# VHH binders against F-box protein At1g11810: the designs that were tried, part 4

Target 1, 377 residues: F-box protein At1g11810, of Arabidopsis thaliana (Mouse-ear cress) (q9sa94)
Amino acid sequence: MTTTMSTLPVVLVDEILARVPITSLRSLRSTCKKWEASSKTNLVGGKATARKSSHVGFILIGDKICSMKLDLNGGDDFVDTSVNQVSAFDGFAISQLFHCDGLLFCISNNHYSNYTLMVCNMYLGETRLIQNRSLFESYQNFCSYAFGYDSSKNRNHKILRNNSVSGGYEIYSLKSDSWKDLNVDLEKSIHLWRLGSVSLKGNAYFRVIKVIEEGVWEYNLLCFDFTRESFGKLLSLPFESLGDEGEGIMVISCVRDDHLAVLYQRDTLGIWISTEIEPNKVSWREFLQVDLATLDGFPDVFIAGRFIVDEEKQVVVVFGQETELDLNHGNAFIFGRDGYFTSFTVGDAPPEDFTSYVPSLVSLQIDKTGKRKARDD

## First folded at step 1 (VHH)

Design b12 (framework vhh_lunsekimig_d3)
Fold by ESMFold2-Fast, scan of step 1:
Structure b12 (fold): chain B 377 residues (1-377), chain A 123 residues (1-123)
Amino acid sequence: as target 1 above (377 residues)
Amino acid sequence: EVQLVESGGGVVQPGGSLRLSCAASGFTVSSNYLYWYRQAAGIERELIASISSGGSTNYVDSVKGRFTISRDNSENTMYLQMNSLRAEDTGLYYCAKYGIGSWKYGPDAFDIWGQGTLVTVSS
């Protein structure tokens, strides 16, 4: 199944084009009549350069992928949000969403043990269904996934899967359309957090715990390098987790497509952004620190799930779930300097995932020139 | 250490019974979704039984009425009582914990597998 440009909301298309440099819009205008019309309309009035505090992407609400536009510069009403279900995924129950280099990697579960893996290019309207090895259906619930690419000239996009049943790893290549076993050696004291790896500059970053001794563990990050097909060394975090007793909540996010951010929530909510991030090295700076006890109207219980950093506005937007088991509303919170705090609703259920989006010209179609020539013959 | 350790496997005649144990350390069985998987030679690993943190149980059709999954929170141990055993029940039995939610911190956030215990049903 292919997804066409017409399945993307016009508002999202216009916002994506507003983020593309003006010099790059000239090449895009010749590619698609819809993109040409949208880029011309959006550029009229010069608003493309003024929307630095607008965030566009895809959000997972329940089992549905939705497009989202978040504008933090809406005058007296600070937040202007639009959320629209993406019809291209109708009929699929999506459990996980990853983004790398303008491509979406989605995992669908239509039955307890049956998983469908797919990579989508929403700009080109292309989808590639990825064949699972027959041996992996019964334990896909125990798999960790990561999405990235190697440093080759044409960027070979790859998917890493940790098969926790066998304790082994597999890697899929879009270029060869095939899986292979991967021998990686991780200390048995290191456990990958199964969900929520983040793609950054072609590599994937995992939240991990390191077990020191019985009942004693600490938080770290671990990078998988898709070029070398190996893990880097443990990367330190800017907060102390030893002795946390499981009360803290940690989330990671991508910033400016070249840096990581980490959120750590306990009595306070802290946000740090990397000043240097490489497979074997990280340095952090504090972005925001909020004392949650000082916030009037903040819920008694809130578990952060995803966040967006807006450095220009000096705020963070946090999506999450309330542990009071009230799952009927999708509330998001905005935190800023000097106790600034506000909230808004993003849907009928709490968001499970969010990823920023930029268009890509990476083709997912296998070269079928041979088939076309055969029909001509 | 954070681990699951199976025990109780062995050789038994058709129609016999075995009780498998799965001892947890470094986390509590009462707060986790727990599974028993079976792997026979030449076939993929199959989910046999599960128990939720709330105590709800589920079974694959081939073992319903014969196998019973349970847990003892005070002993931090999960069990699989296997009755009316058949030759087809032969295999390596694994217990497992499924990591809960991407938001959870600590041991509950990751998957844990045991090393397996062998059950052979033969005469």
Scores: ipSAE 0.013, ipTM 0.402, lowest interface PAE 7.3, mean pLDDT 73

Design b13 (framework vhh_lunsekimig_d3)
Fold by ESMFold2-Fast, scan of step 1:
Structure b13 (fold): chain B 377 residues (1-377), chain A 122 residues (1-122)
Amino acid sequence: as target 1 above (377 residues)
Amino acid sequence: EVQLVESGGGVVQPGGSLRLSCAASGFIFSSYALYWYRQAAGIERELIASITSGGSTNYVDSVKGRFTISRDNSENTMYLQMNSLRAEDTGLYYCAAGYKSYYTPWSQYDYWGQGTLVTVSS
């Protein structure tokens, strides 16, 4: 089915269109009246990217998908944020969201069903519901998911699922609208983190624990290559995690849609950005290091969850949880150079997830052969 | 202080029943998804049952139809009713609390209890 864009806030539509190259705007005008009106305004000029840093994405608050715009405008301490519920998902309680190639992959837990899987193109107003293979075989809370695409022409978008109950892997193809079993084995010493895989350049990156011996383990990353339909080799992290004993917090995120970032929190909060990232190779550079004990007024307990890197402003925006804070308030922190930190409120509840968003022309409609149609011009 | 305290474990014969309780304090219980994990000797800790803040439940196939997870938000307590117990159900049972979408082995985001031992033997 096709979902209209009329439910997105005008400011979000305008920001997305302002970031699309002017040569691409002509092909985007046929999406809907709201987008057409905005693109005509932007083509007149004067909608060039401001000197301010602006971030647009989708945030999950209380099982609801909201659009989020974050502006870092009036110097280092000024933050302007807007969060608006996306009514296209009003009938769904969303538990997870993933982003790849301008598509959102969402997992919904419905009162009358264990879960529903859907892929959405919010820019084109298109949604595809994915058939559940089995309600008894696959449980939302016992499955790991990853979203990506292969190197074929017009990209075949795919979903990887590990069923923790059966122990098997299976993969869904948007082109064929079908699931198939996948013969993939991980070494017994490698354990995937079930949540928080990140899509990057068509592949998915997982946080993993490698067990070295009883009670001794380390964090690593692992790539699933959707073209080869296999896992790559373990990728090293830029920090020491051996002997962590589960006290450290590791989070991963995309930067500029072509690089991976890792956040590691223990006594300090460190952020590294990849200088090279491929399925079997990674190199890192340090972006920011913060000694949390030196920050006056910083909470006694803080658990980092999701983050956004702003390289121009030299800051990181971290969404997290203060375990002793009123959970009806969603707070985020901005960390910068020389002990700079500040906070702001995001919505009425702590965010459960966040993904940046870049629009695309990937069509979710299928032709009579059961394959999705590529949209061009 | 955030605390989760499990109780109700014990020794039972095959076919018997036990009810586990997890008493929570220090956070807004009703806003959290809740989980029961099981760890058997020589086996990794496994998620066996979950309940969302809205009351939706999920179970691993080996316990489905035999175990029932429930929550009482007024008492800040989660339960696991275990019926038709088998030797394979023997293990240390942990409760955990976290965001609806966040749970991990050796959790970074979730609160964990200390565990309660269930032994099914003749």
Scores: ipSAE 0.006, ipTM 0.257, lowest interface PAE 10.0, mean pLDDT 72

Design b14 (framework vhh_lunsekimig_d3)
Fold by ESMFold2-Fast, scan of step 1:
Structure b14 (fold): chain B 377 residues (1-377), chain A 122 residues (1-122)
Amino acid sequence: as target 1 above (377 residues)
Amino acid sequence: EVQLVESGGGVVQPGGSLRLSCAASGFTFSSYELYWYRQAAGIERELIASIYSGGSTNYVDSVKGRFTISRDNSENTMYLQMNSLRAEDTGLYYCARHKGLYYPSRGYFDYWGQGTLVTVSS
């Protein structure tokens, strides 16, 4: 019976609703309103902002989504952090987190090696479970995902999925609540990195490997345009990666909601911020270059993860771990000018991801025609 | 074209031993760090052991002292010697090579083998 195959999404919706007390969503809404008010005050406050920088968002620690506030004080080099597990996801093991236009897209691994996809508006307290195309399909660790929206008047939010085993592409539309196959013309020499795509101005940016010849590749970026439903031209990076042979660590992150930043780590840690970023064009400026070998007390092994750029303080906050097998604590490092660095603990496990968060009124409710309605204000 | 092929899995009694092999091709084996992951039914793949190009090794606490990772660069093969096996060691064992695109992300960005099944049962 076909009704049996559609039962899983209904059961999961009921389970999510049962595990999310209304008080938890109200608390998050209150916190998000405070973050919005604080951000506006910091933008307008001028001198007060110069003495204290605040960063707010969601951080993935182990398999749990947490809200995070990071305060960088100017007076005593004091760092204040608050990290609180988001109870809305209790009982779910979250493996990936994406943010676009005030919506969180989360991937959860369930007991049957199947992945559950969900989109959440934490500000409105709305959640949509995205039905798998088949109950028997397993996404495992071989899919890559990206989240964005098209330029239509109501912003149709979309998820791109690439099955690296089959090589196929498919796209989900929140407006139609449906998947469709996508014929993507991507050069055979270009391979998407499976994790860490970033949403920026409605488009998604991927780290890619461009194969120059057998055993020789370079790192580049590629934009997926959710309006055209196609990839743009290969985008150049501000550093040399040819001959890296997979030893360097490259991470991308958003800055100021409309710029892309790239971090590249080998013996040095370099951070660049885009001065212009469009689907077919990028230009870069150097923000910070740190020689890790010259830092007193810096660990011999450090694997950089997602990062936050604070241009006013002239620092970068880098989440990461000191070894690939160090799963017992989560440290973040703050790097600045002239060999300045410090560290702080964010949790009992290494942070897997971080995204800055700005709430929105984008509705996940499906209208009577099966189409999502966007809210204006 | 990177290819990894695991072998050596099977059924063994508690306290027994198994040696897993991972045959590699399509890259300069001696230049890369290599990894063993384990996946129990319905659970995400867990990194259990690594061996760096220079020969240094790392293990998760649950296998330390019981498992030994090694490599033979002349044969392009990595091994996992498993001693004092327990019921909790049951799972699919995967060898992997990271693309050098490590993000603290639980093993997304890897070249994977197909896996070899280890069952520890009485």
Scores: ipSAE 0.007, ipTM 0.293, lowest interface PAE 9.1, mean pLDDT 73

Design b15 (framework vhh_lunsekimig_d3)
Fold by ESMFold2-Fast, scan of step 1:
Structure b15 (fold): chain B 377 residues (1-377), chain A 123 residues (1-123)
Amino acid sequence: as target 1 above (377 residues)
Amino acid sequence: EVQLVESGGGVVQPGGSLRLSCAASGSIFSINALYWYRQAAGIERELIASISSGGSTNYVDSVKGRFTISRDNSENTMYLQMNSLRAEDTGLYYCATDYLPSWEYSVTGFDYWGQGTLVTVSS
């Protein structure tokens, strides 16, 4: 945009951005980085009215996709949530959500009906249904999925699928609208978690379990590079996870579009954010450590499922389930510094999945030559 | 502790019969879909039979008419009745479900599979 944007009150900028076409958002985002830096330095230097932190995404509750807006404020209303069912997915039972480059990848995993893979641009109102190669009705339910893109001009968006039944790998290309078999050299001791890879800068990061010997395993991360169409090296975690009779839960999330966060829950809840993340290299910094046993009013049994990091407010929002108390509606917890925690309700059942969302102009329409078009509407 | 425990495997002659059981403890519910998989030596694990919460069944062509999948929700148990067994039916048989929450998978460190039961069809 223009230099005059930097002189406007922050509250007016947010209202203008709600009405601005997305082609202008990338320019405004670049310009507004100065204001973000200024807000952070003012917050560090003294008590100023902190800019409202907003998180927008899609949340999966009882096989239904809902839009969620989470506003984090500094006052009595620290958290304000809006959850609305997305009618575009009516008639589909959705099991997983992935976000990459402004596109939403949805997996319909309903054992009572047909299975569907779909990529959506919710901002443009475009959807592409993906033809499945499975020859058996329930076969694709045992797949791990990842969503990303390669480094080619205009980005070729791709879906990786590992079928845990066959052990094979397949890759789908949006440009060719076709699947191909992929021969990957992955150690047999490495097992991908069926639920939840994270897209980051075009590549996908998986939680993996490495079996060392019978009854002995550890958590690691593994990157799939969509340009090279191959896995990287196992990436080290900032905590020890060697399997024993203790219960450890590991969850990953994307931060600032270019960094990875990991949550590890055992007797404490720890959050780390990557300081460097590449397909074959990672380094970490600690963000938060919470001793769950010291929190007054925290549930006796809680298992983390998904999370959101807010670096400006220095909090983490965690979705999960209390396994002993199925009567609890969809509670989420916010953890902060110095033992701060609070809770809020997001729905009438525990959330099954969450993905953040930033709109884009990536077109899902194919032209006469079979190539994706860019829409400039 | 969530466990799927297969039993009933053994050595049988061609044309013989076996009944496999998959007993569930912990969090198997009447609404879960249940599956039988087979893994033969040198062959990838394959889905051979499924049963929905409502009792709808599916089979791969090679076992259709010979195998019958059933469930008893009151006992939290699934069965595979195998008749007219062939040498090609030899393998390790697994039961599975994917309706369990992802955090339960995290607690166990592995997915929602049983340990398996070996079926050998030999003369």
Scores: ipSAE 0.005, ipTM 0.255, lowest interface PAE 10.8, mean pLDDT 69

Design b16 (framework vhh_lunsekimig_d3)
Fold by ESMFold2-Fast, scan of step 1:
Structure b16 (fold): chain B 377 residues (1-377), chain A 123 residues (1-123)
Amino acid sequence: as target 1 above (377 residues)
Amino acid sequence: EVQLVESGGGVVQPGGSLRLSCAASGRTFSSYALYWYRQAAGIERELIASITSGGSTNYVDSVKGRFTISRDNSENTMYLQMNSLRAEDTGLYYCAAGKFSYRNPYTAEYDYWGQGTLVTVSS
């Protein structure tokens, strides 16, 4: 069963229409690729801050999905933000948000242990509700999720679910509209971070810890390959974390739809961007290093949750929360070169998730002929 | 000063019941998810139950149907009702509070932890 969603938020409609002629819906992917390539070629060096940089996406604030447009201007103290609640999700309390191939994967829960999984194409106004396999498999907050697609000509989009309680894996296929159990060979010493996998080129990247011995571990990345339906080799990180004991904060983000970025926070805040990223191989370059102790007005206790890299302006926008004082609800921080630091306000509560948005023409219509054949078997 | 304080632990025979409490002071936790962890001798500390700010609950299979987690935001307190206790339930029980989306529960990355309360199930 497929349902239609309401129209895209006004800010996203205006942004898309500015880039795609009304007669060119079929060329949407080509237009987006050209726009991204053009943005990359405009980057001339460390002083290029006078140009407008614009970021559009979805942000999760207090269990509500909002559209966000962020305009970074050349002025040191001016940032223009537009945040609007998405009415298509009115009545849903959203806990997690994923983006892959122009589709949003959302997890919704209510306060009676019920939850709903849904995949949405906001550009086409299509939604697919994903049926629960079993009432007893609804372990809210114990499951980790990942979203991707296989290498078939028609891109079969898939959802990986790991139940952290049972340790079992299962995979959902949009093409067959069905779940299946998945046997994966993952070393017992490797533990997946339960929240916040990132989709990249059809595969999903997880933050993991590797236990070396009792009380000694290190941070790594792990790729799930949706074509092979298996995990790749551990991918090394560009910072040292051995002996961290969970004190450092590691966050990952997608850059230019083809690269991965990592943020590592302790006394300093470091950002690295991949120069090569594949299921069994990664290489990194340093983007930014900030000594947090040198920044006036930075919160005493802060946990980074999500971030945006702006390569044109050579800044990073970091969303997070204060753990102890909770004084900077709704504030985001911008870090740049040579001690550049500023902040701006986003809503009444700290953002709990963010995903960039790139529209697509991927249809969520269920194959009615396939379902009829399955019933006749 | 922010504190989580567990109480209600003790010695009980198999098949018995206990109710654990976790009282928070120094701030309100109505916007936080709350958790019960258990650490048994020779076993790694494990997450056994959670309750979201909205009241949604989850349990590990080994305690499902026997344990019930609840919260009272007006008293700033969380509870764990434990019924049909087994020898395997023996352990040190910790409460924890945090913003779940920014934490990794496998590394015990939470804003606040209690000191633990001991539960012993023996004949």
Scores: ipSAE 0.006, ipTM 0.250, lowest interface PAE 10.5, mean pLDDT 71

